# Designs tried in a protein design chat: VH-VL binders against q3uk10. Part 2

Target 1, 175 residues: q3uk10
Amino acid sequence: MAEVHVIGQIIGATGFSESSLFCKWGIHTGAAWKLLSGVREGQTQVDTPQIGDMAYWSHPIDLHFATKGLQGWPRLHLQVWSQDSFGRCQLAGYGFCHVPSSPGTHQLDCPTWRPLGSWREQLARAFVGGGPQLLHADTIYSGADRYRLHTAAGGTVHLGIGLLLRHFDRYGVEC

## First folded at step 3 (VH-VL; framework fv_tiragolumab)

Design U4
Fold by ESMFold2-Fast, scan of step 3:
Structure U4 (fold): chain C 175 residues (1-175), chain A 124 residues (1-124), chain B 113 residues (1-113)
Amino acid sequence: as target 1 above (175 residues)
Amino acid sequence: EVQLQQSGPGLVKPSQTLSLTCAISGDSVSSNSAAWNWIRQSPSRGLEWLGKTYYRSKWYTDYAVSVKGRITINPDTSKNQFSLQLNSVTPEDTAVFYCARAYSHFTYEGFDYWGQGTLVTVSS
Amino acid sequence: DIVMTQSPDSLAVSLGERATINCKSSQSVLYSSNNKNYLAWYQQKPGQPPNLLIYWASTRESGVPDRFSGSGSGTDFTLTISSLQAEDVAVYYCQQYYSTPYTFGPGTKVEIK
């Protein structure tokens, strides 16, 4: 059984017009992946960007998985929410990115889409009720014209992700 | 699970400072999903929001204009509580004071947990 | 400040009968960005703090009986008790949380006739 350690942080976000931001995240894996330690989902504190329009969270991610193969490699799902000074919240962006598959430290930019209309409600509910159920994620990432999606370009979430692999030599990876 | 327990003197003389504390169990005063509020109730004014404190990477406070300049709401992370100080009280400040949590979980807002209430009488 | 008003001031309803309470805000509490009305309803019994019944104008709080429902949008809101029970005797308050200062209505007293 190969082991994968994902260690890093959600650094922050840029390109959002909203004043105060927080991020809900979840990790999705194939059925053959087992979480040995850590948590599959979390939420950052709220940050109000200062000069430079970047929200800073420095939110840690520390996950240890066991897997029997490369199918269903982990992907990180992100919802960026805005909160105004009165406490009113709205979904500002949705995105996902694949966890890097090569060892070492990686800096990732995860672009988001701002869902409109019914897709906003669908994505907002993805993390409610006991964990992420990211239905229609593939549809969001496919051709907008084909599916008549109501989305707009959003901001970008920045991550620093370190990856450690153990026993992958048994699966044709020389680690 | 979440409980708010109030304490403080129920009698205050005019011109003195009214001081109340709200102890929190089942949640953290520094929770980034909560805002901690003080509300008072009197027969003449009804329910009146006084202010809130909340932690979002740093502490923030908001106060109602009716008490602004006389009010201070302070969190205490070591004791997991927050307090109210209202300066220069008058008999018109006589009310039942409540602490309450407003919880934000992806657009949810409302005062979902309240303290038991403290009747504060301002009289000589 | 947003001013909240309620009508009637008091209401006498027979057991099993429908009770209707109205609430009006001096300006809209509908937030266009999320299409939510930032309005809550509370029940208060003598000697107790208010208890949250409904938020976002129409969403029932967990543990609140189905007979309580909220409706309305913008500036006009209604709390309905479809079949009044003895334990529903209380004062009911609407509250806006659209902007600070948060403000409450003056209350409607519901009693059994």
Scores: ipSAE 0.007, ipTM 0.555, lowest interface PAE 9.4, mean pLDDT 81

Design U6
Fold by ESMFold2-Fast, scan of step 3:
Structure U6 (fold): chain C 175 residues (1-175), chain A 124 residues (1-124), chain B 113 residues (1-113)
Amino acid sequence: as target 1 above (175 residues)
Amino acid sequence: EVQLQQSGPGLVKPSQTLSLTCAISGDSVSSYSAAWNWIRQSPSRGLEWLGKTYYRSKWYTDYAVSVKGRITINPDTSKNQFSLQLNSVTPEDTAVFYCARSYEWTGPYYMDVWGQGTLVTVSS
Amino acid sequence: DIVMTQSPDSLAVSLGERATINCKSSQSVLYSSNNKNYLAWYQQKPGQPPNLLIYWASTRESGVPDRFSGSGSGTDFTLTISSLQAEDVAVYYCQQYYSTPYTFGPGTKVEIK
């Protein structure tokens, strides 16, 4: 059994035209991965960027996994939402990025895309109910070309992710 | 599944503080997918939302204007519960009090899980 | 605050017949940015808390029978029970979650004739 610590933060986002932004995130792993500490999903506070400025969240991520193999390496799913002064929300961008597989500190830029038309409603519905529904959204994350005609380029989410590997010498991985 | 269990005294004297607690099972009070609400129901006012608390990197609270200034909703992460304190009560505060969970993942704030309710009578 | 009203105050319907309950908001609860109506319907039986039936004006909650349906947009909404059953005797409330404070209608009591 190998151990993986993912420690870092969702720093913020750039390239969004919406005023007040927050980020919902979830981590997807293969079935052989067990979360030992931390939470698989979360949400940042709302931040209102100024003209030309970055939306800043500095949202911590601290996850400890045990795994029986290298298959199903963790990846982060990200949704950027806008919120008005009454708490009403609109999806501004959607993306995912792979957790780095090499030890150390990494800076990641996660481009997002925005669903258009009825696909926007389908994406919103896929996340009803929390954790189990988040896994179903993986079918939408597949990157199938059929969906590209109903999307537009979004902003970018910026992350700082540290990775610490333990007991991976049993799989021929250097730490 | 998520369950909410309410506790607290059913009788409060006028001018004192009404205190109720809602214990959560099947979800975390600090869950990013949830907000935790207090609602009361009386024959004269019907169903009245009082406020909510929710965790998004830090704790937030929202209160109804009708009770602002005398209401406090506090989460307790160690006991996985949240409480209501309503001070300076009058007989007009007599109601059945409910705690309830609302969803946050897609922005809807409809209430999907409710506590059993607690009748609180304000009288001398 | 958004004021919610319901009509009728009470409704008596024969078993198997259609029941229709109306809900009005004092201002639109349609959010133009996502084209969603921030409106829910609850059922409350004596001695019980309200139970969620419908959200987003027309989406049925899991486990809710298909005889319950919601319709409408903006300020005017309808809850329909297509074939009233004995267990449907209850008070029905609409609720807006468009803005805080969240507000409920005064309720419509549904009884069997």
Scores: ipSAE 0.042, ipTM 0.642, lowest interface PAE 6.9, mean pLDDT 83

